# Designs tried in a protein design chat: miniprotein binders against Glycerol-3-phosphate dehydrogenase [NAD(P)+] (gpsA). Part 1

All scores and structures are predictions.

Target 1, 321 residues: Glycerol-3-phosphate dehydrogenase [NAD(P)+] (gpsA), of Methanothermobacter thermautotrophicus (o26468)
Amino acid sequence: MMVTVIGAGSFGTAIAQVLSWNAEMVRLMARRSEVVENINRTRENSAYHPGVKLRDNIEATLMDGSVLEESEYVFMAVPSGNLRSIVRSMNSSLEDKKIVSCIKGIEHPGLKTMSSVIREETGSRTVFSISGPNFADELIRGMTSGITVGASTRYAREIAGLLKSPRIILDHSENVEGVEFCGILKNVYAVAMGILDGQITGENHRHSLLTLCFREMNLILNEMGYGELHDRFCGFGDFLLTSTTDKSRNRTLGLMLGKKMRLSEDSTITIESLRSIRAIRELTEGLELPVLEMVYQTMQEPENVNLYIREFQERISRPEF
Positions, changes and structure headers below are counted from each chain's first letter, unless a header gives other numbers.
ipSAE, averaged over its two directions, is called F for ESMFold2-Fast, E for ESMFold2 and O for OpenDDE. V2 adds 0.75 times the mean of E and O to 0.25 times the DockQ between the complexes of E and O.
[cut] stands for letters that were removed.
Atom coordinates printed by the task and the answers are left out, and those that the model quotes come from them; centres of patches stay.

## First folded at step 1 (miniprotein)

Design F1
Amino acid sequence: SKKVTIYVEVRGSPEEAKKLAEEIAKIIEEEAGAKVEVEIWVEDGKLYIEVTVEGDPEAIKKALERIKKLAEEAGVKVEVRVEE
ESMFold2 (binder alone), alone request of step 1: mean pLDDT 71; pTM 0.634

Design F2
Amino acid sequence: SDKYRITIRVEGDEETLKRIAEELKKLAEELGLEYEVEIRIEGNTLEITVEGDEEQVKEFAERAEKIAREHGAKVTIEIEKLE
ESMFold2 (binder alone), alone request of step 1: mean pLDDT 80; pTM 0.760

Design Q1
Amino acid sequence: SPEEAIKKALELVEKALELLKKAIESGDPEAIKELLRAVWEILRALREALKSGDPEAIRELYEALWEILYAVEKLAESGDPEKIREALELAKRALEIIERALKE
ESMFold2 (binder alone), alone request of step 1: mean pLDDT 68; pTM 0.585

Design T1
Amino acid sequence: SEELDKAIKELLRAVWEILRALREALKSGDPEAIRELYEALWEILYAVEKLKEALENGDPEKLKEAVELAKKALEIVEEALKELEE
ESMFold2 (binder alone), alone request of step 1: mean pLDDT 76; pTM 0.674

Design T2
Amino acid sequence: SPEELAKLIERLARLVEWLARLIEKALKSGDPEAIEELAYLVEWLAEYLERLAKKLENGDPEKLREAIELAERALKIVEEALKELEE
ESMFold2 (binder alone), alone request of step 1: mean pLDDT 68; pTM 0.536

Design T3 (from T1, 13 letters changed)
Amino acid sequence: SEELKEAIYELEEAVLEIWKALREALKSGDPEAIRELYKALREIWRAVEKLKRALENGDPEKLKEAVELAKKALEIVEEALKELEE
ESMFold2 (binder alone), alone request of step 1: mean pLDDT 71; pTM 0.573

Design T4 (from T2, 14 letters changed)
Amino acid sequence: SPEELAKEIERLAKWVELLAEEIEYALKKGDPEKIEELARWVERLAKYLERLAKELENGDPEKLREAIELAERALKIVEEALKELEE
ESMFold2 (binder alone), alone request of step 1: mean pLDDT 76; pTM 0.697

Design U1
Amino acid sequence: SEELEKLKEAVELAKKALEIVEEALKTGDPEAIKELLRAVWEILRALREALKSGDPEAIRELYEALWEILYAVEKLKEALEE
ESMFold2 (binder alone), alone request of step 1: mean pLDDT 65; pTM 0.451

Design U2
Amino acid sequence: SEELEKLKEAVELAKKALEIVEEALKTGDPELIERLARLVEWLARLIEKALKSGDPEAIEELAYLVEWLAEYLERLAKKLEE
ESMFold2 (binder alone), alone request of step 1: mean pLDDT 68; pTM 0.514

## First folded at step 2 (miniprotein)

Design B1
Amino acid sequence: SPETVKRFIELMDEAIRLLQEAVETGDLDKIERLARLVDWISRLLNKALESGDPREAKELSYEIEWLAEYMERLAKTGNKELFDKVMEYLKQALEIINKILEE
ESMFold2 (binder alone), alone request of step 2: mean pLDDT 61; pTM 0.456

Design B2
Amino acid sequence: SPETVKRFIELMDEAIRLLQEAVETGNLDAIKELLRAVWKILDAMRKALESGDPRAIEELYRALWQIEYVVDKLAREGNKELFDKVMEYLKQALEIINKILEE
ESMFold2 (binder alone), alone request of step 2: mean pLDDT 63; pTM 0.500

Design B3
Fold by ESMFold2-Fast, scan of step 3:
Structure B3 (fold): chain B 321 residues (1-321), chain A 105 residues (1-105)
Amino acid sequence: as target 1 above (321 residues)
Amino acid sequence: SEKEKIVEEFKKRMEEAKKLLEEAAKTGNREKAEELIREAWEIAREARDYAKKLGDPELERQAWEMEYEIAKTHFEIAVKFGDKEQALKSLEIMKEAVEQIKKLT
């Protein structure tokens, strides 16, 4: 089987390496010619994964729909903000392809998941998703990672065959959009844990708040019809990874906000975080979400974080029985 | 043995670095905090050289853990004093340290 990965960033390169163990050839599409040249000449994508030798059956190319003809599966690993324009430029070549989204994001306005955007632009009826605690740097080095495959059972088995490794643990859901939505929610709650960690010390306190964050995430999943995903790698696993590690950009954003610092308005992480929060608020109108409200208020006015945390604590300390 | 003496010196250096970080975190004076962080970095760099010379991946891992702690403390100091550029630089160092630790595990 021939597969294509569109997007030669950190995750795209890592998933291409994984796929290369099971596919006859992996085509890795990059936006920039210097990345293509670096990969094809040196066997490294040095900008993202210095010191990692890519397998010989990975071929880098510029983004070009004409080279998709041989590929049965296309894995999409581009920034969420660029997805629609990239897919639109290749839509005639993508119509008959089995497309797997590896992107954790939502389009606003419209509140569309990445799989939804792909379906709209391509007309493809075979659009799937993968997500889980799978940092690109660990994945590319063959460290044990968990991945949820969002696809009907037949296609999930095919995708599992492409991802097969002693160090890849897979679980499954038929809920393609739900798997993606877990990735959006965990990022918001990682910001929340960062804010709280910025103000509060103590392991009992920290883990009590982590529990409340996961409980609120579950409330939202249940409201959306995705409750089954709570104990999957895309749910609990990725939530824990992103909320407890210093490698998480979202948790780091939260830490800075908790210390009354604001990132540049240009910051892609700030833009994506606000987009996600606005989408969740619109989709869950009428739910009482104290953690999400605290994050929203703090992002608007980080200088007042002490006030917002006091109000949050007042609310959560009321007995629920 | 020579190896045992180097291992013992490595441990002493790690304890010195820890004390410097505790002092840096407690001081309200930015210049003093920066000086203590600089001293801790010198110790960590020397400790990593010892570990490499011994060819001991466990000691090298411990040296990278110390570099992570130094960068984390520097991040907290940078945030306290409103130094966004230093905070972001410290986060990059923390990320690199984590990646190196994983290579050694």
Scores: ipSAE 0.000, ipTM 0.204, lowest interface PAE 14.4, mean pLDDT 83
ESMFold2 (binder alone), alone request of step 2: mean pLDDT 86; pTM 0.845

Design F10
Amino acid sequence: DTKYRVTIEVRIKGGDKETLEKIAKEFIKAAEELSKQFGLDIKVTHTIDGDTLTIRITIEGDNREDVEKYAEALRKLLEDLAKKYGVEVTIEVTIEKLD
ESMFold2 (binder alone), alone request of step 2: mean pLDDT 78; pTM 0.739

Design F3
Amino acid sequence: SDKYRITIRVEGDEETLKRIAEELKKLAEELGLEVEIRIEGNTLEITVEGDEEQVKEFAERAEKIAREHGAKVTIEIEKLE
ESMFold2 (binder alone), alone request of step 2: mean pLDDT 83; pTM 0.787

Design F6
Amino acid sequence: SDKYKIVIFVEGDEETLKRIAEELKKLAEELGLEVVIRIEGNTLEIIVEGDEEQVKEFAERAEKIAREHGAKVYIEIEDLSPEERERLAKEIEELLKKYE
ESMFold2 (binder alone), alone request of step 2: mean pLDDT 76; pTM 0.693

Design F7
Fold by ESMFold2-Fast, scan of step 3:
Structure F7 (fold): chain B 321 residues (1-321), chain A 81 residues (1-81)
Amino acid sequence: as target 1 above (321 residues)
Amino acid sequence: SDKYRITIRVEGDEETLKRIARYLKWLARLLGLEVEIRIEGNTLEITVEGDEEEVKWFAEYAEEIAERHGAKVTIEIEKLE
């Protein structure tokens, strides 16, 4: 079959490469003509994946709804802030398509997951999600990666067929929105681990606090009705990857905050992180979440991080039994 | 001025060097630092200017990232004036 990936960034390019092993043709849509030209002429998207040759059945095109006619599946891999406008430009071409969101984000205000935005704009009844410990640079190189497919069983089987590889481990859930929400939560807790790592050293410290972060993530998942996802690749797996690696932009943001470093106010990662934290706090209003509260206070007033860490430490040291 | 220049040299294959350059360029932007990147053969050279504390942290991060990718890194910090 023919599949289309909308968004030729790092992850869009990587997932197109994966899909190309199982699809007859993969259309990779980019916003800029220079990206299309680079991919089609050199077989590389060198700005994101230098030295990786893309398979011959990947064809790059500009974003154009007319080329969607032959595609059964559309994988959405654009920045969360651009999703609504991109979908609107193609809406009539997407309403009968099976759409898989690869985007980790929430629309704020409104607190809508990316799959929710897609459903609202397209009218499609077949909108799904994928998430897991799958860094684009490792995924495109065929390094073993875990992916949770968020779809009803029928569609999960079809999507699994498109992702099938000896180097891809799949699990699934019918909870499409929950799979996406795990990706948002893990980013917040990655910032938390970064802040804590910036202030305190030691392996016992890191792993004790990582445990508390995951417990709090699990409490939120249970509150939202997504508790089953805690041990899936989108839950525990992606949480561990993002919270313990220097490749994580969110963990690095936390490290900067923990060390009281000056941050660029115009940084896209800072804006995205703040949107996620505000959204999560609003969704979890009334819950006692000391880790999330520490992150929120630190993001608002990083000069006072020592005080917020102290308050956090005092709270968590009180026995619950 | 309270200005410093850091020169980071990383040795590795082209793919590894481009990956490391991407991470360091992103970090420099996050810190609001001026960065220059040059790749010649098997060597990546990145030059960053900024305040003492920011430049030193950038150096520590660069060393850590290079080590995780199995690359050898050499760092030189110079006070400008």
Scores: ipSAE 0.026, ipTM 0.508, lowest interface PAE 7.1, mean pLDDT 84
ESMFold2 (binder alone), alone request of step 2: mean pLDDT 81; pTM 0.767

Design F8
Amino acid sequence: GEKVTLRFKVTGPEEVLDKLAEDVKRIAEEMGYDVTVERDGDTLTITIHGVSREEAEKFIERLRKIAEEHGLKLEVTIEEK
ESMFold2 (binder alone), alone request of step 2: mean pLDDT 76; pTM 0.693

Design F9
Amino acid sequence: SKTYRIEIEIRGLPEDVAKRLAEEFRKLAEKYGIEVKVELDGDRLRIVFENVPEELIEEARRLAEEVAREAGLDITIRVEELE
ESMFold2 (binder alone), alone request of step 2: mean pLDDT 73; pTM 0.683

Design P1
Amino acid sequence: SKYEVRITVEDGNTYTVTITADSPEELAKKVSEVIKEYAEKLGVKKIRVEIHAGSKEDARKLAEAIREAIEKELPGAEVEIRVEDNKVIIEVTV
ESMFold2 (binder alone), alone request of step 2: mean pLDDT 80; pTM 0.763

Design R3
Amino acid sequence: STEAVLRLGWEIMRALREAYQKGNYDQFKELLHKAQDLAEQLAAQGDVDAVYELSWIIEYSFELMRRGHTEEGNKIFQMALETLKKFAEQGNKEALDILSRKISEAQQRLDQ
ESMFold2 (binder alone), alone request of step 2: mean pLDDT 69; pTM 0.605

Design T6
Amino acid sequence: SDEELAQKIDRLSKWVELLAEEIAYAMKTGNPEVIRELARWVDRMAKYLQRLADQYGDPRIKEALEKARQILEIVKEYIKSLE
ESMFold2 (binder alone), alone request of step 2: mean pLDDT 82; pTM 0.769

Design T7
Amino acid sequence: SQELDKAINELMRAVWEIQRALHEAMKSGDPTAIRELYQALWDIEYAVQKLRDALNTGDPEKFRQAVEEAQKILEKVQEVLKKYE
ESMFold2 (binder alone), alone request of step 2: mean pLDDT 84; pTM 0.802

## First folded at step 3 (miniprotein)

Design BA1 (at its last look DockQ between E and O 0.03; V2 from the best seeds 0.00; counts 0 for: pae E 19.6 > 1.5, off the site)
Fold by ESMFold2-Fast, scan of step 3:
Structure BA1 (fold): chain B 321 residues (1-321), chain A 105 residues (1-105)
Amino acid sequence: as target 1 above (321 residues)
Amino acid sequence: SEKEKIVEEFWRRMYEARKLLEEAAKTGNREQAEELIEEAWEIAREARDYAKELGDPELEREAWYMEYWIAETHFRIAEKFGDKEQAKKSLRIMKEAVEQIKKLT
């Protein structure tokens, strides 16, 4: 089988390496010619994964819909903000393709997951998702990673065959959009844990608050009809990874906010986090979500974080029973 | 091209600095952690110089994000071992990195 990965960033390169063990050929598409030339000449994508030799059956190509003819599966691994434009430029070539989204994002105007954007722009009826605790640098090195495949059972088995490895553990859900939504939620709650870690010290406090964050995440998943995902790799596993590691950029953003530091409004991380929070607030209108509210207030006015944490602690200290 | 070579060198240094931070975070030995942090600082500053030479504000922002994470890691280590003076220094560096990121955005 021939497979194409659209997006030669950190994750796109890592998933291409994984797929190369099971596919006859993997085509890795990049926006910039220098990336294409570097990969094909040196067998490395040194901008993202220096020192990692890519398998010989991976061929880098500039983004071009005309070279998709022989690919049955297309994996989307581009930044969420660029997805619609990229899909539009290749639309006619993607209509009949089985498309797997590896992107964790949502459009605030329109409240659409990335798989929904792909369906809208391509008309494809075979759009799927994957997500889980799978940092690109660990995945490309063959370190054990968990992945949830969001697809109907028939296609989930095909995708599992493409991802098959002794070091890749798979679980499954037929809820394609739910798998993506878990990735959005875990990023928001990683910001929350960063804020709380910035102000509240002590392991007991930290793990009690982590429990409250996951509990609130579960309330949202249940409200959206995605409750089954709580114990999947895309749910609990990815939540834990992103909320507890120093490698998480979202947790680090939270730490900065907790220390009353404001990032530029043009920062990609800040823009994406605010977009996700606003979308979640609209989708969960009527739910009382004290963690999410604290994050939202803190992102708007980090100089007042002490006041927002005090209000948050007031709410959570009231027994539910 | 010369530009392509410098971009490759920038990202190679980013990767090296991150690996040192991961080692510093997982070691239970304070002296070893401090040494790894210092090495990460040297590499991150070299990467920032490369980004500045390229005149690419996006790469320069990435270098400042790396300096922020080095300082944050050092802050966590300082708190763990009760070094109040180092914790204060690390917080100042984190704040400086944020201000530089704002200027480049």
Scores: ipSAE 0.000, ipTM 0.194, lowest interface PAE 16.1, mean pLDDT 82
Fold by ESMFold2, look of step 4:
Structure BA1 (fold): chain B 321 residues (1-321), chain A 105 residues (1-105)
Amino acid sequence: as target 1 above (321 residues)
Amino acid sequence: SEKEKIVEEFWRRMYEARKLLEEAAKTGNREQAEELIEEAWEIAREARDYAKELGDPELEREAWYMEYWIAETHFRIAEKFGDKEQAKKSLRIMKEAVEQIKKLT
C-alpha cells in the first residue's frame, strides 16, 4: 500500500518511519525544499530528529495535492492552526482518501475537532484519528508506544496493519472525535499539573493532584459522551505521560506559569494552549470544574497565579462525601 | 534555606534565558540575534550548574531542555541567514542535549 504523511515536523517524521515498515512507500510532505532535500539526500530530518536514519522507502516531497493520486491513506500531522488552509489547498485530491488525523488540537472559535475540519473541507466520510502517549523521539527510535485508533472497526484493522510493529501496542474506539478530545484535554490538564508542580512539592502532593486532574478530565469526557475512553492509551496513558514528564511542552508551560515566569504571548505553545483552554471552557460552560477554572484564570492573569492556586486548594479541601 | 535560594536562582535564570530566546527569534538583525543567543547560552549553562550543585536530576533535565530550545532557535536563525556552519553546529548541540536528557530520564 502507498501512504502519504502531510507534515514533516517531529511527529509527522516519526509516524512516517513507523508506517515505512508496513507500507510499500511512504511520501512525507514538507513545507520547505531544504527539508525535502535533507531527507531524500541524507536519510535524516536533521531539524527534528538529528542522528536518526530514515528508511529508504520514505520519499519527501513538497506539499502538492497532485502527488496524492497513488495513496490510499493520508496521515495529517500539521500544526492545528494550519490544518484548514492546508486541507483547503488540496481538498479535491483528498476527497476520496482515507484520512487519519494525528493532530491534538481544537479550532477556536468554532470549537471543531481536526477530523471535523477535514470532513467540512473535503466532504470525506472516511476521516479517522490516532492518539496516545507518543513522544516522537521515542516513537521514531522504535521504543514501545501505545496508540489508540479512532475509526470504525473495518478501517481500524487497516490502520492497525499500517502501524504494526513488535513495539507498538494498539487499542481501538469507534469514537473518532472522542480520541481527539482525549488528546486535547490531556494537554489542558498537563498545563494545570505544571502550574501546580511549580508551587507544590513532594510526590504525595504530585500524585494526589494528578488524581484530581484525571478525575476532572473524566468528568468532561463523560459529559461529552466519551467516557469509555478514560482508560485507553489516548486517555489515561497520554495524560500520565504528558503531565509527569519533562519532555512535555504543556507541562513546561504550566511550570513557568506556576513559577510566575513571564511568557511571550506570541509563542506557539502559549497560543495553542490558550486556544484549547478557551475552547474546552466554552464546551463545558455550566459545569463546576475547579482545575480547569484555575488554569483558565492563570492563563488570563498570570500575575495572580498564587490567588488562583489558593482558591483551587480551598475548593478541593472540602470533603465531597 | 541555602537549597531553596539555589532553586530560586535556577528558575530565575531559566526565565531570563527564555526571554532572551524569544527576543532572538523575533529580531531581524543577525548580530542582535547572535548576541541574545550567546547570552541565553551563558545563563542556561549557569542554571544547569545550579541543578548539578543541588544533585537534582529533574532540574538538570529542565536546563537541558532549555539548551535544546536555544540550539533549535539558533539553527532556525542560521538557516534564515544562510549560515551553514552555525546550522551544523546547532544540530550537534541539539543531539548532545537529547542524549543528556535521556541519561537523566
Scores: ipSAE 0.000, ipTM 0.135, lowest interface PAE 19.6, mean pLDDT 85
Fold by OpenDDE base, look of step 4:
Structure BA1 (fold): chain B 321 residues (1-321), chain A 105 residues (1-105)
Amino acid sequence: as target 1 above (321 residues)
Amino acid sequence: SEKEKIVEEFWRRMYEARKLLEEAAKTGNREQAEELIEEAWEIAREARDYAKELGDPELEREAWYMEYWIAETHFRIAEKFGDKEQAKKSLRIMKEAVEQIKKLT
């Protein structure tokens, strides 16, 4: 089987490498000709993964719908903000394809998941997702990684076959949108843990707060009908990774906020985080979510972060019995 | 290419610095933590210089993120051991790193 990966960024390149173990050929699409040439010539994507040799059956090409003809599966690994435009430009070529979104993000202002955007633009009925605690640098090097496949049982088997490796652990859900939603939701709590971590002095405190974050995440998942995902790689796995590791940009953002650092309003990460937080808040209207509220308030008025943390602490200190 | 080698070296250094910070955060020994942080600072400064030489704003931004993390780690250690002076210094460094990241975004 021939497979295409659209987006030669960090994750796109990494997933291409994973897929190359099972696919006959993997086409990795890039926007820039220089990237295409570099990958094909050097067998490395040095901008993202220097020193990592790509397998011989990975071929880089320019983004062109005409090249998709031979591919049955298409993995989308472009930035969330660019997805609609890219898919629109290739919609006729993607209509009959089995498309797997690898993108963790939501479209604004409509609050649409990436799979939803793909369905709208292509008309494809076979749009799926994958997500998990998957740093691209570890994934491309063949480090053991858990991945949740969001697809019907039939297609999940096919996707699993493409991802199959002794170093890839797979779980499954039929809830495509839920798998994607976990990838967005976990970022809120990464920001929260970042905010709180600046004031945490002990591991007991840190892990107690982490538990509260996870509990709140599960409340939201249940409300959305995605409760089954709480213990999946896309749920707990990705939540834990993003909330506890310094590699997380969202946690870093939270740390900055917790230290009353002024964030650039024009920062991409700030904008994306704020949008996601607002989106989740809107979707969860009526739920008592102290962590989300603390994050939301802090994002709006970082100068008052200590007040919001205090209010949060007061709320969580109320006895349940 | 020479550029690819430099990028490789940049990321090698970044990874090394991160490992040192993880160790620094885990050690209960202040002296050892300070040594690890100092070593991480040296590596991060070198990485930033490489990124600057390449003229790659993305790499430069990543280098400033590393400086932020080093300073943040040092801040936590300073607070844990009651070193108010170092804590203030680390906060200043964190602020500067954030400003630089903003400029490169």
Scores: ipSAE 0.000, ipTM 0.184, lowest interface PAE 15.5, mean pLDDT 87
ESMFold2 (binder alone), look of step 4: mean pLDDT 85; pTM 0.840

